# VH-VL binders against Probable ABC transporter phosphonate/phosphite binding protein PhnD2 (phnD2): the designs that were tried, part 9

Target 1, 264 residues: Probable ABC transporter phosphonate/phosphite binding protein PhnD2 (phnD2), of Prochlorococcus marinus (a3pdp9)
Amino acid sequence: SADPDKLIVALIPDENAATVIQDNQGLKDYLTEAFDKEIELVVTTDYSSMIEAARNDRLDLAYFGPLSYVLAKAVSDIEPFAARIKGGTKTYNSCIIGNTKKGVTSFDDIKGTTFALGDPASTSSRLFPELTLAENGLTKGKDFQGVFLGSHDAVALAVQNGNAQAGGMACPILKSLKKKGVIDPSKVTTIAQSSPIPQYPWTMRSTLSPELKEKIRFTFLDLDSDKVLKPFNADGFASITDSDYDGIRKAGKLLGLDLSKFVK

## First folded at step 10 (VH-VL)

Design n10 (from g7 with light chain G52D; framework fv_guselkumab)
Fold by ESMFold2-Fast, scan of step 10:
Parts: structure tokens; sequence; C-alpha cells
Structure n10 (fold): chain C 264 residues (1-264), chain A 121 residues (1-121), chain B 111 residues (1-111)
């Protein structure tokens, strides 16, 4: 339906599902009141499953990462409408991290190590870490071994406990984990930060009625609830367009990624 | 020394299920890809798919996607190739082969001895 | 039909040189993907003979060599010996199929 009685809202599994669901309860409550509709939060097992759900028209609203959005947009009828804004910017960075105790504190220390990566379709926990390493003369499969762990918190924990000696993840998630006491700053060294990455896009299926699409857009852009915005570490949400993600398309090509491999 | 040992020959009827195995030894099993290659009687080699046992990342040839399931059990250093319902056209020699390291899949450096699967009524 | 084309057979006498071609397209060899070669002796599993266009694994004699140019690759065998009688397969990667591809194979007969 163009105006469904229940909205299915999918959230990218950038951390474990329990954390993602818990952090978004404020958003669920806010949207329930704003739309006078039932809101169902969905967290898929991995990024490709969320892309597949969008492809099968199962999602009304979807909060993708940048690369997973680009992949989903190629195979589904969705449109981006809002992204978090903080301090006047709609960008974030990817971090390269190392285990301090194992002496991984610089790019040279990554040679011959196991490097933790998140989901294969992750921007800040796969695409940009590999680009940053390549820009510094380190090639995956030649200078280090990559291991996909599926989520950013899994990467952080693996590096902290030494199951991987280095890894790549979203800098904002690392900062959040440190603030929560999940990651001990003395055990994990930030080696580098990437160039700016456009923030995670909120998207909606294009087949929703024009009236509902306008209401959804306005609701997010006018959102000023501290309870909702605090988990996003945001001042609010600001308008975005598909062309804001052209840099992600370019980054994928530069790394030589076969984008077809991410669709199930 | 590096060795891949495959399960013994199978004789099956159309419609039956089958799971054949490939056990690696002499190397870090979780650090290399395992590929499956089919050779029909008197024909050439066909790549079917590959799996990285460390995280079960699996990739299939378009011709075999949905036709077979590739899996691995890293606790016993064994990879598997499975059919839910065999066809007479599945009669072939099936090889497993080790590929790359550090997430590189490029060439097959060590091969199993092969498992002959015969499907007939 | 295989996406990499090899002659079905080649033959030579002991001591001679033979060359086996492997012809691809813009989506595989022509796209810059490396070519690897395998030897399959009668009744045995394939064995890696050449990897990354021209490199030999330990134990492969130097009379086996590989090369790549444009959309094609070649395997050269010098000083041909009776034990070289086998099937030879080239292999590369194809971007349009997002997977690995083998040539149709070449049967080498040593006369």
Amino acid sequence: as target 1 above (264 residues)
Amino acid sequence: EVQLVQSGAEVKKPGESLKISCKGSGYSFTSYWIGWVRQMPGKGLEWMGIIYPGDSDTRYSPSFQGQVTISADKSISTAYLQWSSLKASDTAMYYCARSGEWYTVDYFDYWGQGTLVTVSS
Amino acid sequence: QSVLTQPPSVSGAPGQRVTISCTGSSSNIGAGYDVHWYQQLPGTAPKLLIYDNSNRPSGVPDRFSGSKSGTSASLAITGLQSEDEADYYCQSYDSSLSGYVFGGGTKLTVL
C-alpha cells in the first residue's frame, strides 16, 4: 500500500541488534505519535539482508549506511530524504585502530597482521579502511589479512582483546563505545582517520503516497527531541539527495569492488 | 605437508540428497579459501563456488547458485558440497582445491583427489 | 561453451616445443586479470603448473613457461617429454560473471 497502517522501519546492523533496537526506542515512540501509525523496527542479520528486503519492497523506511544505500538504490525503488547533522556538518569519518598492547600504533605495524573488517557492504568498516590502507601502501591480501566480523562493535572488541591486531570502523561508534566503557582507550590506538564520508541516509520507498512522503520528510527535518537525537549524537536531521552519495560510488570503483557481489 | 582429502565415491538415484566432504590438513584451514570444481565425464573443469572457512563467506558461480550448497566446519577443518535433490546430469568428478590466503582468491594451489558422484536409476 | 578458448588438442615429438593458447575477452584476460595453468595427468586430479601469468610453483621444471598479452595467454613447453602427455587448462577471473573461469582444456599428445 501507498499509505500503510503500519510502517516497517529498518535499521542497519552496524552494532549488535539488541543495542540498535534499544537505541531507537525513542525514535519509534516519536514516529508512532507523529504519524498515528504502528511502527515496527526491523534489524536484519547483515547488510546484504537489508538490501534484499528493500529490493523485495518490504521496507517503508530504511536507515542505511552510505555503501549499502548505493547498493540498495541500484536494485530497489527508494529515495533518500534526511541525514543527521551536527555542528553544521552531515559527514563522519572512518577510523583505523590498533591493539596498543600488541604494539600496533602505526601503519607499518599492520603489515603481517589480521585486520578486522565489519560487514562487506559497510562504508566505514570496509570500503574506507581498505582505501585508507591502500593510500598508505598497504594492500589487503598482500600486506595483511582481512577478516569480516559483521559489525563495528565486533571490530572494536576484537582489536581490544587481540583477536585481531588492527581494524577499521566508524569513528563515531568507537567514540560512543569508549564513552560507554565498552572500549578502554588505553587498549586501542587510533592510527588514522579517513576523509569525510556522507552520513547514513534515511530513505523511504518511492511508492508511498506523495502526502505521506511529505509528512515523513517534514517530521524528520522538524525533529528537535533530545530523547530521539541523543542516540544519533545529532543536532537534528537535514535534507540530502542521491547525488550526495556519488563519492561513495567513486570510492567503490577506486577500490575495484564488484558491487554485484553484495546482492543476495 | 598440505593435503586435501575428499570423501569416497557415491552412487545415488535422482531425487536423493548428498553431502560430500573435503578435509584440509598441514596448514591453517581458516586462512585459505576452498573451492569446488566439477568435471563431467570426458569434459573440462567448471568452477562451482568457493568458501572462506574463517567466516563462511561463500561465493558461487552463476551456473551453480541455488543448485548446490557449500559450507565448512572449521572445528574439524572440513568443507562440504551438498545437493538437496540430485539429477542424472550431476554425474561427475568433484574436486576441492585450496585458493589464496589473506582473502585472495585467484588460483588453486593444492587439489583433493576427487569424489566421483554417479547418479543413475 | 567455455569463456576462455583453448585448442582441443596439440601434439609434438620428444624434445620439441609446443605452445598452448588461451583466448579470452575484455571482461577477463583483457581486463588485466591474471592467467593460471593446470596440468591433469590421466586419471589424476589437476595440479597447479603456472600461476600469475608466468610463475612456477616449487617442483615445476623450468621448461614450462607462461606469458600473457592483450586478451590472450600462452603456455610453452620446451624439451617435450612423454610424461607431459596430459590435459592442460587455463584459468582466469571474469568480471561480467563475477567469478572464476576455466578454458575448455587442451589434450597434449606426445608422439
Scores: ipSAE 0.000, ipTM 0.371, lowest interface PAE 20.1, mean pLDDT 87

Design n11 (from g7 with light chain A31R; framework fv_guselkumab)
Fold by ESMFold2-Fast, scan of step 10:
Structure n11 (fold): chain C 264 residues (1-264), chain A 121 residues (1-121), chain B 111 residues (1-111)
Amino acid sequence: as target 1 above (264 residues)
Amino acid sequence: EVQLVQSGAEVKKPGESLKISCKGSGYSFTSYWIGWVRQMPGKGLEWMGIIYPGDSDTRYSPSFQGQVTISADKSISTAYLQWSSLKASDTAMYYCARSGEWYTVDYFDYWGQGTLVTVSS
Amino acid sequence: QSVLTQPPSVSGAPGQRVTISCTGSSSNIGRGYDVHWYQQLPGTAPKLLIYGNSNRPSGVPDRFSGSKSGTSASLAITGLQSEDEADYYCQSYDSSLSGYVFGGGTKLTVL
């Protein structure tokens, strides 16, 4: 039916699954009370698995990254409804980082190196880093070798430890890891920040009842609980539409992405 | 089946205006770029410009910037190429072609049949 | 002239191999942009033959293959057949022009 007793809520694995699940317990409790329904949090092993789950109508709510959302939207009946707001904006940036001790502090230092990337369907840990490097005359597979490590925290650690000389990731996640003491600012240099990227969209299955969809939308938009918002590093949530992600569609086209490589 | 159907041949005089069309069918028109390519009689292919119908983002070759206008009407899945004042040197076959969905490479995978434009006094 | 350089003509007999070159510069092929190839039969619109340097669309025989090295790309046709007689164009992207560029075209004659 369109109004299920249990809602399956999927969260993009932008960090390790245990951290993602733990950080969202407050949201789970809040939604359980607000909807008077069982809430099941799901974290897939990778971004493509979450896209497949959406394609097969297995998710009621899904918190995608921008590119993974655009990929999922092409093959599933979902709609975006809210994104986090912080400091008055619904955007964030990707960071290109280098290992300080290995002398990687500028674009030219990336030539001949191993560059760490997150998940292939990541916006800030794949798409925007590759475009930024290309704009600066550096092509993956020619000027540097890319390695996909699956998550933003894995990229940060690989660059810090020197397992990759450089990498790309979400600037907010880098900042969080520095505050937690996981990343030492003296060991990792930020080489560049991208142009603004639209924030991760919250999406819902379009086949949910109109009454439930509106209840979901307003529950998120009216949310002002510090306990729930702190893990998202958010001041609240603001309304979004599918067209807010058209810039991501164009960026994906510029990079020449092949859908079959993500949804195989 | 993906198909691009172009308007019929045109015979014009120098100074006249012209608007030719390219109608897409069998796919999501707003999800792909439409490019325009000129081929003068007995000559090679020249890229003129490209439009993304979903947001009307339009880019022109430096040689054609200011010479033509590219537009699209997504409600009828049609792209247009327009001249305000034709010249004899505009005599050519004009092709429209689909170029890459947001997750594919920058190439022209389906082509229209072409519109022959003849400009003579 | 053309931004990408192709030989104006090549020829071969049925069953032979021919290669068509496409030479660019540091602002296009040499910068790492992919090369795509189109076949234009007499009196028809161009048809995509190879995309992304070496990939074949559905329906293109495996006797057509593409490769890229440095500032150049090449199209190889093995087991040449009379119906292969056509014009062949390479295409890439050029960062200095911020746009798509085509080669001048190569007329393949099957003897």
Scores: ipSAE 0.005, ipTM 0.403, lowest interface PAE 14.3, mean pLDDT 87

Design n12 (from g7 with light chain A31Y; framework fv_guselkumab)
Fold by ESMFold2-Fast, scan of step 10:
Structure n12 (fold): chain C 264 residues (1-264), chain A 121 residues (1-121), chain B 111 residues (1-111)
Amino acid sequence: as target 1 above (264 residues)
Amino acid sequence: EVQLVQSGAEVKKPGESLKISCKGSGYSFTSYWIGWVRQMPGKGLEWMGIIYPGDSDTRYSPSFQGQVTISADKSISTAYLQWSSLKASDTAMYYCARSGEWYTVDYFDYWGQGTLVTVSS
Amino acid sequence: QSVLTQPPSVSGAPGQRVTISCTGSSSNIGYGYDVHWYQQLPGTAPKLLIYGNSNRPSGVPDRFSGSKSGTSASLAITGLQSEDEADYYCQSYDSSLSGYVFGGGTKLTVL
């Protein structure tokens, strides 16, 4: 349907599903009131499952990471409309982190170690860490072994606990975990930060009615409720376009990514 | 069906300019890389360069950087290979080939029929 | 010299098995890049035969198979037929060149 009675809103599992669902209850309430429709929040098992759901036209709204978005856009009829704004920018950074006790504080210390990665379709927990390491002469499978743990919080915990000696993740998520007391700053060292990455895009399926699409766009862009925005660590949402993600497309090609490995 | 159709054979003199073409059809032209590959008479395949028509991102083999110009016109789904001043050593068969979607850069799945360029005085 | 090394020629009789090697280095095959194979019949453009080390495109018979180990790859052709007579090229990507690399080619003669 172009104007469904219930909107299915999917959220990328960048942290454990329970945390993602809890942090978005305010958004669910806000959208329910704004659209006068039932809102169903969905968190898939992994990023590829969300890409597959979009490909099969099962999602009305979807909050992707940048790489998972460009992968989904290649096989789905979806369009981006808004991204989180914080401190005046629509960008964030990827962090490379090391276990302090094991002495991993520089790129050279990563040689011969196990490096924790999030989901294979993650921008800040896979794509940018691998490219940054390659630029510094470190290749996955040669100089270090990569292990995919599925989410950013899993990466942070593995590095803190020494189950991996180093890892890559979104800097904002690391900061949030430190503020919540989940990660002890004395146990984890930030080795490097990437150049700015375009923030996660909110997307909608293109087959929704033009009137509903416009209502959705303005509902997000006009959002100023602290109750909804604080769990996102956001000041608001700003307009975006597909071309904002062209840099991610190039990065994916440089890493030699094969879309077929991400779609179930 | 996917097709790459190249321009016809060329006979030129040293010092002349030349621009040959490769027209794609049967797919989204702006979503795939187009590479250029040279094959000198009786010799093997040499990669020259590649272009992504969607944003004109162009990459060259070190051996061909500055020797040729690769471009594309997405409005007519056509890629180009151009020389400002031909040399006798440019005599070869030139192939264009599609290199996969933006998420892959690693193999050539469809090839044009080739353009024979002969440079003699 | 080609960046990827292939034997210049190989020969076999109908029904036999032949293998064509492709030897690279730490900056290409050894770096982890996939190896792809192309068949070029006399007077024609190359055609993709194997991609991603071991995958066959639609229409390529299972007599053709590919493998990769360390810094090398191999193309195996079983049940050799006269129409297999062609030039075969391996191709990979090279990190130090930031570009595509081809082997020198192998001429297969079916006796």
Scores: ipSAE 0.006, ipTM 0.399, lowest interface PAE 12.3, mean pLDDT 88

Design n13 (from g7 with light chain S96R; framework fv_guselkumab)
Fold by ESMFold2-Fast, scan of step 10:
Structure n13 (fold): chain C 264 residues (1-264), chain A 121 residues (1-121), chain B 111 residues (1-111)
Amino acid sequence: as target 1 above (264 residues)
Amino acid sequence: EVQLVQSGAEVKKPGESLKISCKGSGYSFTSYWIGWVRQMPGKGLEWMGIIYPGDSDTRYSPSFQGQVTISADKSISTAYLQWSSLKASDTAMYYCARSGEWYTVDYFDYWGQGTLVTVSS
Amino acid sequence: QSVLTQPPSVSGAPGQRVTISCTGSSSNIGAGYDVHWYQQLPGTAPKLLIYGNSNRPSGVPDRFSGSKSGTSASLAITGLQSEDEADYYCQSYDSRLSGYVFGGGTKLTVL
């Protein structure tokens, strides 16, 4: 249906599902009132499951990471419309981290170690860490062994506990985990921060009615509710376009990813 | 255009109360923390505390806990720094500054012009 | 003690390079917290100069750069100009104090 009575809103599992669901309750309440529709929040098991759901036209709204968006866009009829904005910026960074007790404080210390990665379709916990390491002469499978742990919080915990000596993750998520006391800053060193990455895009399926798409777009762009925006750590949401993610497409090709076949 | 505008200079006597203000404009006031920083004459910057205006969550440096009160009125986009009883040692320039949630932004990106507080007998 | 340490003064001639150090401890810079730098021109409020160790806000010349290693950070200023005369402050977060900490400040003189 072009104007469904229930909107299915998917959220990328960049942390454990309980945290993602809890953080988005305010958004669910806000959208329920704004649209006068039932809102169902969906958190898939992994990034590829969300891409597959989009491919099969099962999602009305989807909050992707940048790479998972690029992958979904290649196989789905979706369009991006908004991204979080804070202090005039619509970007964030990826962090490369090391275990302080294991003495991993520089790129050279990563050679011969196990490096924790999030989901294979993650930008800040896979694509940018691997690209940054390659630019510094470290190749996955040759100079270090990569292990996919599925989420950013799992990467942070593995590095803190020494189960991996180093890892890559979103800098904002690392800061959040330190603030919450989940990560002890004395146990984890930030070795490097990437160049800016475009923020997670909000997307909608293109087959929604033009009237509903306009209403969704402006509902997000006009959103100024404290309870909704605080979990996103945002001033609001600002307009974006597909071309804002061309840098991600380029980064994927530089790393040798076959974006057209990378759906699982 | 993001701006923080502070109230004017104050001249007070020891024991007097004082409340100075910092008005934000050009951004979502409730989405950012407002910090207060003291600069004693001829000395460096010293963080006093910080408030999130959206829910009034307030945190103080250990040196200032119980010495001052930080508050905010989100209806007029204004943060406040208050003393119940001033001391001569409170003579300083006081700055307010905007900070993000320490989840993603832990620095002060915009600063007020400062409020000079002079406490003398 | 978790106060960030800076040299009280530094000087250079026009066109030269200077560096300003910021030394912390295991509870702040050594714990992995970012270092930010502020410039305070005489009689004015501080202005953000460098954030997140090495990033420049829009409008800050590329003559200013930041770096971080271990428990310390550095601000480098190349091609010194007279308008660079100011006090410079580093800032980080300290887990022991559960709050923001500033360096003591460095007065830069361009002669």
Scores: ipSAE 0.000, ipTM 0.408, lowest interface PAE 15.9, mean pLDDT 87

Design n14 (from g7 with light chain L97R; framework fv_guselkumab)
Fold by ESMFold2-Fast, scan of step 10:
Structure n14 (fold): chain C 264 residues (1-264), chain A 121 residues (1-121), chain B 111 residues (1-111)
Amino acid sequence: as target 1 above (264 residues)
Amino acid sequence: EVQLVQSGAEVKKPGESLKISCKGSGYSFTSYWIGWVRQMPGKGLEWMGIIYPGDSDTRYSPSFQGQVTISADKSISTAYLQWSSLKASDTAMYYCARSGEWYTVDYFDYWGQGTLVTVSS
Amino acid sequence: QSVLTQPPSVSGAPGQRVTISCTGSSSNIGAGYDVHWYQQLPGTAPKLLIYGNSNRPSGVPDRFSGSKSGTSASLAITGLQSEDEADYYCQSYDSSRSGYVFGGGTKLTVL
C-alpha cells in the first residue's frame, strides 16, 4: 500500500485549463498543510488523457466528471469518496442552449444546425445532450451536426457568437459565465434542462495505505474553508459511493459508448 | 397525458403463482424506469424494485430480491410483477410508478391506481 | 421500522400551518440525497407533491413547500384546507442499501 511523499491531484478540464489551475491554488495550499506532503495539481489537455493517467496509476486524487469517472473506474483501481454539496443538494443539471438571434428556441429549431459539444467524455456537455436530443427525435450526424469543442466555456461562447447554433453544457457553468459577464443572457436561450445529475466525484487511488485513505476522506468531508470551496461553488463535500453513478452507466450504455474511444 | 393503468384485484391461495401488470401510455415507455411499491394494509410504502424497459435492466430492494420477479414487454408498453408462490404476508396494495429517464431513478412522478392482492386460505 | 422517521400524525385547523418532519441518517439525507414528498388521499394512489427537496410539480399549490437541512427534511403546509387530510410520505435514497427508502408516513387530520 502506498504512502508517497508527493500527491498528484488531477482536476477535470471542464473549462480552460489556466482558469482551473488559477482557481484551485487555495485547494493546493490547503492540502499541502493538511497532509504535510508536496501537492502537484495536474490539469490534462482533455478528459481521455485524465482517464489514461488514472489507468496507469499516475493519479493519487482525481476530481472527475460523472461519465469520465465511470469510464476511468472501468479501467483503474480508484474509489470515489466525496462530492460537492450546496443548499443541501449534491446534483446539478445539463442545459441545452440556442442562439437567440438565429431563432433557436426549441428542439425543432436544432434540426439542420451545428450543435456544440464539450469533451467526448463529458456528462453534461455530451452524453446528456445527445440522449435528450435522441429522445426528441434528433440524431447526431443525421438531423444535426455535432462539433466537439473540448470544454463548457467553449460551447457557451460558440453558441453566443453563432459559430454553433445550439449546444449542450452544465447549467451551473452557464450561470457562472452569465454572472461574470462572459455570456450575455439576451444572446443565449435555454431550451431545456435535464433531470438531476450526480455531482463530480472526488476519487482516490485504491492502493494508497488505509491510514492515508482515511485521512484524505476526513480532510475533504470536514473541509469548511470558504476560500477552498468558492471555486467549487460548494458549502462542503459530502460522502458518495460508486452506486451513485449507476444512472450514468445506464446513459453511457444507451448512447452505445465504445470505451476504447475514450482512452488514448 | 401520461398514464399508468394496472390490472384488477386478485384473490389467491397460498402457494399459487400470480403476475400483475402495469401498462404505460402517453410517453416513451422504453425511456423511463418503472418501479413497484408495496403498501400492506394500514402500513406505509415500501420500494420493491425497478426496471428499465428499454434494455430490461432490473434492480431489486434487498428485502424483495428473490421474492418477486419484475419484467417488461416493451412491444405492449407493459411492466409486470410476478410471484412463483404467494404467501399470506403478500396481502397488500401494489403500485407501479414511473421514475426518471435513463440517467436518473430519483423520484416517482406518475403512479398507477394500484392492484389489491389478497392471499388467504 | 422505516428507514426515514416521520411523526405518525399531525393535526391543525383550517387556515393554520403544519410542518411534517422526515429524519434520516448519514447514509441517506445526511449523505446529500434529495428528499421527495408524496400525498396519498384516502382510497387513492400516492401523488408526487414535492421533488428535489423544494420543487413543486405543475398543479401543486405554493402553500406546500419543502426544505432540507443536515440529516432531516420538512414539508410545510400553510392555509390548511379539509382536502389536505391525507397521508404524507417522504422518500430518499440510501447508499448502505443501494436503494430507495420511504418514511413511515404521517396522517394529517384537519380539525
Scores: ipSAE 0.045, ipTM 0.635, lowest interface PAE 6.8, mean pLDDT 90

Design n3 (from g7 with heavy chain T30D; framework fv_guselkumab)
Fold by ESMFold2-Fast, scan of step 10:
Structure n3 (fold): chain C 264 residues (1-264), chain A 121 residues (1-121), chain B 111 residues (1-111)
Amino acid sequence: as target 1 above (264 residues)
Amino acid sequence: EVQLVQSGAEVKKPGESLKISCKGSGYSFDSYWIGWVRQMPGKGLEWMGIIYPGDSDTRYSPSFQGQVTISADKSISTAYLQWSSLKASDTAMYYCARSGEWYTVDYFDYWGQGTLVTVSS
Amino acid sequence: QSVLTQPPSVSGAPGQRVTISCTGSSSNIGAGYDVHWYQQLPGTAPKLLIYGNSNRPSGVPDRFSGSKSGTSASLAITGLQSEDEADYYCQSYDSSLSGYVFGGGTKLTVL
């Protein structure tokens, strides 16, 4: 339907599902009032499952990571419309981290280690860490072994507990986990931060009615509720376009990323 | 640095088999797709198919499925295009080209010099 | 028939501007797939000129630019030079064919 009675809103599983769902209850309440429609929050098992849900036209709104958005856009009728903004900035960074007790505090210390990665379709927990390591002369499978753990919080915990000696993840998620006391700053060292990455895009399926699409767009752009914005660590949401993610497409190609391995 | 070098020109008769090659160098061969593109004399470009050398995953254009075989030997960084029985209509320039991905938003960033295949009685 | 439609030829004098159109459909450009452009000089292999609708590879001068709107894309060449005389091809992906599609090509003549 172009104007459904219930909107299905998908959220990328960048952390465990319980945390993602809990953090977005304020948004659910806000959208329910704004649209006068039922809102269903959906968190898939992994990034590729969310891409497939979008491909099958099952999602009305979807909050992707940058790379998973690029992958989904290629196989589904979706359009990006808003991204988080704070202090005039619509970007974030990827962090490379090491286990302090195991002495992993520099790039050279990563050689011969197990490096924790998030989901294969993650920008800040896969793509940018691998590019940063390659730029510093470290090749996955040769200089270190990569293991995919599926989410950013899983990466952080594995590095803290020494199950992996190093890893890559979103710097904002690392900061959040430290603030919550889940990660002890004395046990995990930040080795490097990436160049700026465009923020996670909010997307909608293009087959929604033009009236509903415009209402969705303005609802997000006008959003100033502290309760909704706190989990996003944001001042608000700002307009974005597909071309804002061209840098992610370039980064994927530099890594030699095979798009076809993520979707059928 | 990145280079794709194709095998030399071929002159064949209808019914003969042929296998032409495309050797990559200066990059991680296993991590990029290799596409094959046909250009008939005086005509435009036609995509034939693409292969990922790392696992030999191969995709064909519907027009070329069953007409040709695409393969790769990653141990020598070489991709191949093969015909079991050539036709006069196979006369064309054949290009190999590198791609980071195949079925979404991608492009061919490096091209081989081309292999001219002439099929005549 | 080419899946993407280009004019068979365009011409211009040195220093002028020319544009080359590439018209697709709902299964390719209209579905959101990006458009890429290739330049083929006489007797040579194609060379990547524009990727991702509007991006230039290193070494491509800024007088070449690309754009995309709806089901169509355009390549613009400003400050036309004699060495620009070539065939130009657009390329995208088509979901109904599950594969790459090229335009029919446009021969640019510099008068």
Scores: ipSAE 0.006, ipTM 0.395, lowest interface PAE 16.8, mean pLDDT 87

Design n5 (from g7 with heavy chain V105S D106G; framework fv_guselkumab)
Fold by ESMFold2-Fast, scan of step 10:
Structure n5 (fold): chain C 264 residues (1-264), chain A 121 residues (1-121), chain B 111 residues (1-111)
Amino acid sequence: as target 1 above (264 residues)
Amino acid sequence: EVQLVQSGAEVKKPGESLKISCKGSGYSFTSYWIGWVRQMPGKGLEWMGIIYPGDSDTRYSPSFQGQVTISADKSISTAYLQWSSLKASDTAMYYCARSGEWYTSGYFDYWGQGTLVTVSS
Amino acid sequence: QSVLTQPPSVSGAPGQRVTISCTGSSSNIGAGYDVHWYQQLPGTAPKLLIYGNSNRPSGVPDRFSGSKSGTSASLAITGLQSEDEADYYCQSYDSSLSGYVFGGGTKLTVL
């Protein structure tokens, strides 16, 4: 349906499902009021499951990470329309972190360690950490062992607790976990930050009616409620286009990822 | 050390074809965008277009789409800017400049010395 | 017409502070795209001065700083020196053009 009575809104599992749902309750309430429609939040088990749901036209709105969006866009009729603004920019960084007690405070210290990664289709917890390490002469499987833990909070906790000696994750999520007291800044060292990464894209299926698509777009772009935006770690939303994510496509090629393997 | 070295000055007549070059050295040529920027005498900077040599992805400013061709030969780490038929209004300094992989946050960190193109009858 | 608006000229005396504005719109700076700044000394190629709104490349002195707010950005130069006399350009990305845009340039004169 081009104008469904209920909108299915998928959210990437970049943290545990309870946290993701909690952080988006304010947005759900805002969208319910703005559209006068039922809003159903969906958190899939992993990024791949969300890509498959989009491929099968099961999602009305989807909040992807940059790489998972690029993968979904290749096999789905979806379009990006908004990304969050924080500190006057619509970019964020990936952080490489080390366990301070185990002495992992530089790139050289990562050699021979277990490196925690999030989901295989994560930009800031897989693609960019691997790219940053490769640029510094460290290759996964040769210089360190990578372990996929599925989410950014799992990476942070594993590094803090010493279950992995180092890891990669979104810098904003690390900052949030430190603010909440989940991560102790004295136990985890930030070794490096990536170049700026475009913020997660909000996307909609292209088969929604033109009137609904425009209403959705402006509902996000006009949002200025601190009550809704603060839990979302946003100052507002800005317009985006598919070309904002071309750098993700380039990064995948630089690392030698065969992006076509994900879209068959 | 990162360097972009451009071909020498050109003096041409209207209607003639021209191809100027920009050779990169000291870095992985296929890992960065190469952009072209025009500066007419006494005027400001105008972005013309950009190419990613690793996959030949090429993008143009709307003002230059169809007016010029940008290409690259990764075997010799060289990017090119080409005109099929020059006009007097093409008289300008042409710069090549390197940009990182992030297209929409792109900035030009190293610049060639410029190629002066004079088109007159 | 330039998509990003800069004053055509600015002047100051040695030791003083000047600011150069760069005003955009909702399709570029207002859309959250970063602003970068270039310095062009007479007869030379442009040189990167500030990238990503406020970052300085190696070799650029602390006297140069960048900031961004809303649809505008500013370049601040403190402790003006005669060597700062140059043209300054802002640059961003514009989503409606799917490409890069430069400001019209500002000629800084050190009196």
Scores: ipSAE 0.000, ipTM 0.519, lowest interface PAE 12.7, mean pLDDT 90

